# Designs tried in a protein design chat: VH-VL binders against q5t8p6r532to606. Part 1

Every score and structure here is a prediction.

Target 1, 75 residues: q5t8p6r532to606
Amino acid sequence: TKLELRKVPPELNNISKLNEHFSRFGTLVNLQVAYNGDPEGALIQFATYEEAKKAISSTEAVLNNRFIKVYWHRE
Below, numbering starts at 1 at the first letter of every chain, in headers, positions and changes, except where a header shows other numbers; Kabat numbers aren't used for antibody chains.
F, E and O stand for the ipSAE by ESMFold2-Fast, ESMFold2 and OpenDDE, each averaged over both directions (binder to target, target to binder). V2 = 0.75 x the mean of E and O + 0.25 x the DockQ between their complexes.
Where letters were taken out, [cut] stands.

## First folded at step 1 (VH-VL; framework fv_denrakibart)

Design d1
Fold by ESMFold2-Fast, scan of step 1:
Structure d1 (fold): chain C 75 residues (1-75), chain A 120 residues (1-120), chain B 113 residues (1-113)
Amino acid sequence: as target 1 above (75 residues)
Amino acid sequence: EVQLVQSGAEVKKPGESLKISCKGSGYSFTSYWIGWVRQMPGKGLEWMGIIYPGDSDTRYSPSFQGQVTISADKSISTAYLQWSSLKASDTAMYYCARHYYDSSGYFDYWGQGTLVTVSS
Amino acid sequence: DIVMTQSPDSLAVSLGERATINCKSSQSVLYSSNNKNYLAWYQQKPGQPPKLLIYWASTRESGVPDRFSGSGSGTDFTLTISSLQAEDVAVYYCQQYYSTPYTFGQGTKVEIK
């Protein structure tokens, strides 16, 4: 259910902007900016696996920025 | 094998409601997005929106948001496009088409189209 | 929104000759992370739905004759029909799928001279 973002420009790495983008794929239960001490990192957690899978499978650039990378979160 | 079969042509008056359908067969319906594309008479193609039938997540082109509703019933492998109140400017051919839910957004299979004519 | 512009609007080519259609995007559709161009080409014959010909700018769809080829990168793309056949008379559309809303070019009508 968890996706990790990397290379998010600091000006876009805020809860409001990321919630605006990712809530279109499903219900967010957790959103952490500057995740793991990385000012360009974020953690996005959806309520379900299908919602997270839809988000990572989207052709839409996150916040219209193709430099932002979306990965499955590895714990 | 893979087919998208759309409902038949419609002739309506302004102000009437309408719901047209697109039935998928020969593939896993919930593994593909279903998109709707409008083609006005003598004009090009306009993407209207898409739906992921597995959970009914729907995305609209800004030009069509609020003008139409896209829905799906995965139990019968059918997607829908509906208008609450038709306008003469809705006269067009409407196509449904699928694309795989991964990072692809190109449409590999298309329905035959549904012609909607709205006139007084 | 990414605007797709095709040229020419119409093209008349003799049977067996080369047809070239251009497509320009208002911004790059090349995704740096995977080095793919998010561009497709479709063929539409009168009274028929569009048919996918090319995706990822240059990959030919299964069953599409090898006389159809796509090239280009970034903002400038070309569809080439190396030896026009009578059945190739159609309108051709490019489409970007780099970002939503997905957008199509205005179409290029290919006719026999």
Scores: ipSAE 0.006, ipTM 0.650, lowest interface PAE 12.0, mean pLDDT 87

Design d13
Fold by ESMFold2-Fast, scan of step 1:
Structure d13 (fold): chain C 75 residues (1-75), chain A 119 residues (1-119), chain B 113 residues (1-113)
Amino acid sequence: as target 1 above (75 residues)
Amino acid sequence: EVQLVQSGAEVKKPGESLKISCKGSGYSFTDYWIGWVRQMPGKGLEWMGIIYPGDSDTRYSPSFQGQVTISADKSISTAYLQWSSLKASDTAMYYCARLDYWEGSFDYWGQGTLVTVSS
Amino acid sequence: DIVMTQSPDSLAVSLGERATINCKSSQSVLYSSNNKNYLAWYQQKPGQPPKLLIYWASTRESGVPDRFSGSGSGTDFTLTISSLQAEDVAVYYCQQYYSTPYTFGQGTKVEIK
């Protein structure tokens, strides 16, 4: 259910902006900015695997920025 | 093995309702989008819309929005395409196809359902 | 909507000769974040459903013979059949899956002359 973002510009790496973009794909249950000490990192957790899968499969640029990278979160 | 099995051919009159089906097997039905594609006699392929069976999120081609309804019943791994009132111009072969997230394209197709609408 | 245009509408090629089909999109289907072209090629034989041949513009689907290859990027794409076999008689379609609505080219009919 967890996606990890990298290369998020600090001015876009805030809860409100990320929630606005990712809530279109489903219910967000956890949102962390500056994840793992990375000011350009974020963690996005959806309520369901299906919602997370829709988000990562989307061809829409995150916050109109095609340089932001979206990955499945790995422990 | 992955299979999409569609319902049989239909012969209908204008104004009648119709619901055709597409049953998936051999994979996790709720983890893939199912798309519907129309092919009019002697013509090319037209994408009608897709549904994600896990939460019934549907997206239509603007040309088909309001003309058909796409739905799914995940308890029986079946997607549906429905008309409330058929027109002669709906005469076509209708295919369902699975959208593979890894490939991003339609990797498995049903055999097609021929719908003939005539008076 | 992204419009897909194929050329030619039909071609006749002798057995063993090269067949080339072109596909042009009205907008780029290259997604810069992952450097992938959201373009697929399908083969449809008479009386059969379409079959996926190529995805991501140049990646061959499992089980598809290596005589089929896809190339191109952005707006201009090509499907090549290096040595046409009798079983390759079909209509070929390109399709973009960059954005909805997903759209197909009009199709190119390949025949043996």
Scores: ipSAE 0.005, ipTM 0.657, lowest interface PAE 12.8, mean pLDDT 85

Design d14
Fold by ESMFold2-Fast, scan of step 1:
Structure d14 (fold): chain C 75 residues (1-75), chain A 121 residues (1-121), chain B 113 residues (1-113)
Amino acid sequence: as target 1 above (75 residues)
Amino acid sequence: EVQLVQSGAEVKKPGESLKISCKGSGYSFTNYWIGWVRQMPGKGLEWMGIIYPGDSYTRYSPSFQGQVTISADKSISTAYLQWSSLKASDTAMYYCARYDSDYFEYGMDVWGQGTLVTVSS
Amino acid sequence: DIVMTQSPDSLAVSLGERATINCKSSQSVLYSSNNKNYLAWYQQKPGQPPKLLIYWASTRESGVPDRFSGSGSGTDFTLTISSLQAEDVAVYYCQQYYSYPLTFGQGTKVEIK
């Protein structure tokens, strides 16, 4: 259920902006900025796998920025 | 005519500060990104960073982060590249160039003529 | 960082003959959501700033002669000048603008034989 973001510009890497974008795909249960010591990283956790899959499968760029990359989080 | 006009050549000593300019005209300055590119004598092009003049959002190449400051004054349609303390290794031609405002879709379509910066003792 | 590698470093071609320049990226520059390659080609003549020739790997910038064409996808790209003219003597650079930091190839110098 977890997605990891890479290459988020610091100005866009804030809870409010990421919540606004990702809440369109489902219920967020955890949102972390500067994840794993990466100032451009973030962790997005949805309530369900289907919601996370919907978000990662979206053709829309995150925050209208193709430079932001979305991956399945690997524990 | 859409154009970017840069400030004139500079000759400086190590340790001196410098601010060079890039003035846009013939288009809506706040709707395009301005990028800076370095070219050392006889070498290739290096991307330094960009600014969106509409809100002054900046992004730097890691190799230039902390080495230069990029800024803009949208009231006079001018972007700037600034050094607090120049090094001999900063000797280069510096170009500014325009990107479209949406995802940089169309490459850098308009370039300034370049500003030659020479830093020597 | 995405590393851009051009080949050859320089080439000499007779007037009217074909020139080909290759560019390889260390990672794909294809944006799958719109199926576009964020790869551009620039021409730099002696004493002049670079000039955009091609963007999206194969789309010619307005005013660029049709003897210039770009091809390729993903990691492997080619710039072709079908019939070299005297005014085409220049250094040519590929650039990826898919990912920060934006990066250029080292350049390929094209000369007349």
Scores: ipSAE 0.013, ipTM 0.681, lowest interface PAE 8.4, mean pLDDT 88

Design d16
Fold by ESMFold2-Fast, scan of step 1:
Structure d16 (fold): chain C 75 residues (1-75), chain A 125 residues (1-125), chain B 113 residues (1-113)
Amino acid sequence: as target 1 above (75 residues)
Amino acid sequence: EVQLVQSGAEVKKPGESLKISCKGSGYSFTSYWIGWVRQMPGKGLEWMGIIYPGDSDTRYSPSFQGQVTISADKSISTAYLQWSSLKASDTAMYYCAKTYYYDRSGYSPYYFDYWGQGTLVTVSS
Amino acid sequence: DIVMTQSPDSLAVSLGERATINCKSSQSVLYSSNNKNYLAWYQQKPGQPPKLLIYWASTRESGVPDRFSGSGSGTDFTLTISSLQAEDVAVYYCQQYYSTPYTFGQGTKVEIK
């Protein structure tokens, strides 16, 4: 249910902006900016796998930045 | 003028591998997504996936995930669609299509403004 | 997945008469942040690739005749050809680009009576 973002510009890496973008795909149960000490990292957790799958499969640029990368989170 | 030129028709047997191409010209190849769309004989359009050649970011339709590989070589402005092992059910016309970059602030609507001529793939024993 | 359903499957219209094609999405394709409908219409003639006609539900692509118009919002969309010409015989597809997987309607075949 968890997605990891990389290469998020620090000025865009905030809870409000990321919540606005990702809540369109489903219910967010957790959102961490600067994930793992990376000012360009973030963790997005959806309530369900299908919601997370929809978000990662979207071709829409995250926050108008096509270089922001979305991955399945590995623990 | 923007143009997408696809490779020629293919006739293959089940189990064979295949890689077809789509060459872009007349625009910044690395700045727009290229999508692949399948049309089975007498049927409608099915979106397979899309790639951003600037960084090879690739998104697949769940129905095609694991069935095909989409890639691009930005040095020759060419996108590819590849099968490791073809099935008779892969018989179809395959189109590549370019997305439109509407908003120069980096927001790209993902409708397809230009299409290649199509590559007919026939898979039979 | 967003399911796109067109009606009718086929339509026969006399030359010069109005043709209307409907497209319904299983969920809204209106994005609240920019107030745009992520909906496009394509025309496909026999032996040819699809050609973009309309994007953002109602914006006509450059070079497309003004007899083609798109309307609607949210889940219900319409493509209208105000005065059908012989060259308009084709299959027409709606497509949502709101979320992946991108999906097309099943197509509507427009023929001359």
Scores: ipSAE 0.000, ipTM 0.629, lowest interface PAE 13.4, mean pLDDT 85

Design d3
Fold by ESMFold2-Fast, scan of step 1:
Structure d3 (fold): chain C 75 residues (1-75), chain A 120 residues (1-120), chain B 113 residues (1-113)
Amino acid sequence: as target 1 above (75 residues)
Amino acid sequence: EVQLVQSGAEVKKPGESLKISCKGSGYSFTSYWIGWVRQMPGKGLEWMGIIYPGDSDTRYSPSFQGQVTISADKSISTAYLQWSSLKASDTAMYYCARGRYFDWLPFDYWGQGTLVTVSS
Amino acid sequence: DIVMTQSPDSLAVSLGERATINCKSSQSVLYSSNNKNYLAWYQQKPGQPPKLLIYWASTRESGVPDRFSGSGSGTDFTLTISSLQAEDVAVYYCQQYYSTPYTFGQGTKVEIK
């Protein structure tokens, strides 16, 4: 249920903007900016696996920025 | 053992093309950034740019954008720095270095360097 | 671009004495969301590549002797070698990794008196 973002510009790496984008795919349970000390990192947790799968499978650029990368979070 | 091994010294003439390499081993090559740093003789360190081999995303210093091309071939865990037309002012030691992408740490492992000499 | 300025350009210190190197950034490298300073220190000995000593301004890299310490926040940073050893003769560089381009200071040469 967890996705990790990398290469998020600092000006876009805030809870409000990320919530606005990712809430379109489902219910967010947790959202952490600057995840693991990376100012360009974030952790996105959805309520369900299907919601997370929908988000990572989207061809839409996150916050209209093609350099933001979405990965499955390694546990 | 994490290692970055660079190609050997080069002696070139102005106008010639050149491609030097940096091979990573002992870690997941596609999970870390590779940066290139120039050091002109007797001078300090200049950050040139970085590449993420997993998707070939590159970020250049404005001073080097258009002057060089940074690329990577993840199938052989090798990053490259390339010039289409060398100048005498490109004479320098070139280092590659690994950056920890997840932690966004600076350069924790460095290659031994490639000396490039450009003279007529 | 963030400009990094070191002082002094060169420093001569007796064995066992304290060496202090300063580094100033033209803008803050402190990220307020995680309260970390994106500032590193490197050591370069003649004929060798640079070696990472300190990251996040004050965290010592594994294997680096505890006589090396980093301090400071925002725009003003210091590298201290508490008791200089012969093997510490080198050029020391600070680097910000807050934003690209990741710029280095001009270097400080440390030598023995």
Scores: ipSAE 0.006, ipTM 0.649, lowest interface PAE 12.4, mean pLDDT 86

Design d4
Fold by ESMFold2-Fast, scan of step 1:
Structure d4 (fold): chain C 75 residues (1-75), chain A 121 residues (1-121), chain B 113 residues (1-113)
Amino acid sequence: as target 1 above (75 residues)
Amino acid sequence: EVQLVQSGAEVKKPGESLKISCKGSGYSFTSYWIGWVRQMPGKGLEWMGIIYPGDSDTRYSPSFQGQVTISADKSISTAYLQWSSLKASDTAMYYCARQKGYDFWSAFDIWGQGTLVTVSS
Amino acid sequence: DIVMTQSPDSLAVSLGERATINCKSSQSVLYSSNNKNYLAWYQQKPGQPPKLLIYWASTRESGVPDRFSGSGSGTDFTLTISSLQAEDVAVYYCQQYYSYPLTFGQGTKVEIK
């Protein structure tokens, strides 16, 4: 249910902007900017796996930046 | 002072390999995309590809995919453009340029001085 | 690929007079979500690399004289030099950064009349 973002520009790496973009794919239960000490990182957690899968499978550029990268979060 | 400094002019024969360089200084090299642009003699500008030095993520123009390799060594703040086998049609001025700001889909704000590559038999 | 076409190929303008260069894209470079045109203008003088003049169609790069201005939206763009100076003799290129691959216009050579 967790996606990790990398290469998020610091100007765009804020809760409000990321929530606006990712909430279109489903219900967000957790959102952390500057995740794991990375100023360009973020953690996005959806309520369900299917919602997270829709977000990561989207061809839409995150926040109009086509180089923000979306990965499955690994633990 | 933010700048990109490229390697010197090259004179090569068809079939030879070549690797030219672009060294960044005065800014966080790993935080900006570096693009390569070709300008054939008397012609306009052609975008070849770009690289993000922080993780070596590369994107190529379809016209140059498989023709050249773009790479970077972040430990020395240097990007590279290389050919395995040069052709006479590779004769051109090659520029490296930094994308302005954070957006990959952005203009190029800082340019290297250019590297002239001449390929003749 | 988005094809960028400039007009004219060359123009001669008297010192102090207005110069206008046009650039047309084969597809819109306006991104509706942020309402920005992904269009830049560069100046290239003989023996020098290109220099960024304008980005986002109308925003002047820092240090660029205010006689340079960009306008237009979607597919039709103009670079204007309000009062041409001798140092402005150069080739000018438009570039779209809306879609991969990035593409440049063929260039417009500006000379003194």
Scores: ipSAE 0.007, ipTM 0.666, lowest interface PAE 10.6, mean pLDDT 87

Design d7
Fold by ESMFold2-Fast, scan of step 1:
Structure d7 (fold): chain C 75 residues (1-75), chain A 122 residues (1-122), chain B 113 residues (1-113)
Amino acid sequence: as target 1 above (75 residues)
Amino acid sequence: EVQLVQSGAEVKKPGESLKISCKGSGYSFTSYWIGWVRQMPGKGLEWMGIIYPGDSDTRYSPSFQGQVTISADKSISTAYLQWSSLKASDTAMYYCARVEYSYGRPYYFDYWGQGTLVTVSS
Amino acid sequence: DIVMTQSPDSLAVSLGERATINCKSSQSVLYSSNNKNYLAWYQQKPGQPPKLLIYWASTRESGVPDRFSGSGSGTDFTLTISSLQAEDVAVYYCQQYYSTPYTFGQGTKVEIK
């Protein structure tokens, strides 16, 4: 249910902007900016696996930025 | 010292395959994008595409997508530009360049290779 | 795609005189959120690869002489060489990196008069 974002520009790496984009795919239960000490990192957690899968499978650029990368979070 | 060293000049016939290389040194190869730029004889610069060697994420110019393949081998700090079937219109100087990376995205080219001249003629 | 257009195509300037090269983008390359212009200038001397001169429209790359300066915003940009030297004979290119593909202008050839 957890996605990790990398290469998020610091000016776009804020809770409000990320919530606005990712809430379109499902219910967010956790959202952390600057995740794991990375100012360009973020953690996005959805309520369900299917919601997270919809988000990672989307062809839409995150926050209109084609270079932001979305990965499945590895523990 | 940051350096990009490209493979030597190539003379080919139409229909032949070709793979040219760009070896980076003096920096963390997997931390920067590498781009390819074409310059046809007497003409200007054309952006072909870029690759992030850390995960092989590639972005092509629409005019080059399907015409070439950009790849990288991070174990030897080398990026590649490849044609499956060359055309006379591929005759050009090909430059690789390191892409300055900040704010979560690639930007401009800060260091350039010396260029690889590719000549395709019958 | 964003189209970059330079003017003039060719420019002859006397040693020590000011050279100005213009670059126009078909749409704005100013990003409102960070107020930065996504524009770079490159110099290509005969037989050599291009070299970065200016990025973010006006920031001079380390090691580039202070006679080179960039200005402009949005769609209209200028590269200025305040006092042309013999070593400045080259073709100059602007490039936008606002959106892919990162397009170049057609180039401006600078020669000594």
Scores: ipSAE 0.006, ipTM 0.654, lowest interface PAE 11.2, mean pLDDT 86

Design d9
Fold by ESMFold2-Fast, scan of step 1:
Structure d9 (fold): chain C 75 residues (1-75), chain A 121 residues (1-121), chain B 113 residues (1-113)
Amino acid sequence: as target 1 above (75 residues)
Amino acid sequence: EVQLVQSGAEVKKPGESLKISCKGSGYSFTSYWIGWVRQMPGKGLEWMGIIYPGDSDTRYSPSFQGQVTISADKSISTAYLQWSSLKASDTAMYYCARGGYEYWEGYFDLWGQGTLVTVSS
Amino acid sequence: DIVMTQSPDSLAVSLGERATINCKSSQSVLYSSNNKNYLAWYQQKPGQPPKLLIYWASTRESGVPDRFSGSGSGTDFTLTISSLQAEDVAVYYCQQYYSTPYTFGQGTKVEIK
């Protein structure tokens, strides 16, 4: 259920903006910015696997920015 | 033809301002990153920074942050590299180059012909 | 910064012979999540801009002759020109794009002599 974001511009890496974007795919249960000590990293956790899969499968640019990439979080 | 065309050679004095250009044609200019690479005389290649023309998201090498400004005007498919005050150490060939569709595709598949900047004192 | 070091600085080989250029990164440029090496190779002829030859360590750019091949993973990479032609005289650069700032090797000059 967890997705990891990388290459998030610092000015866009905030809870409010990430919540606005990802809440359209489902219910968010955890949001962490600067995840794993990476100022450009974030962790997005959805309530269900289906919601997370919908988010990662979206062709929509995160926060209207091609720079940001979404990965499945491991462990 | 898919190409990047840069502005002509410049001869400047220390302290002068300068803005050079890089015009894309034959492809969707706003869909690809544009990078700037410096090559000092007889030396190798140095990455300066990159811009996404679609939204002007710009990333700099720490060595060039605050020393130059990278910008783009998507209405005329042109990217720019600008100095407020040139130094003799800015003497170099400056290339613009097309990056990938995604930021992590940081290889450059299309290059401008280069703009030679000479700063003489 | 990731430092890219090429070897040799210069090499001369006979026409039709194999040329091998090595590139070493100070840190791994292999991303475990997608198993890709963030490494490219460029050719630069005098008075010309660089030209992309190889990306993702081993993928040949469209239009590049198959005598050019890239190999390696992690920190050690090789560009091979299987049968050197006169038009291959140039300086060759490796580049990492694993992390910013993107960095290039110092270059390897290839000549026929």
Scores: ipSAE 0.000, ipTM 0.633, lowest interface PAE 17.5, mean pLDDT 86

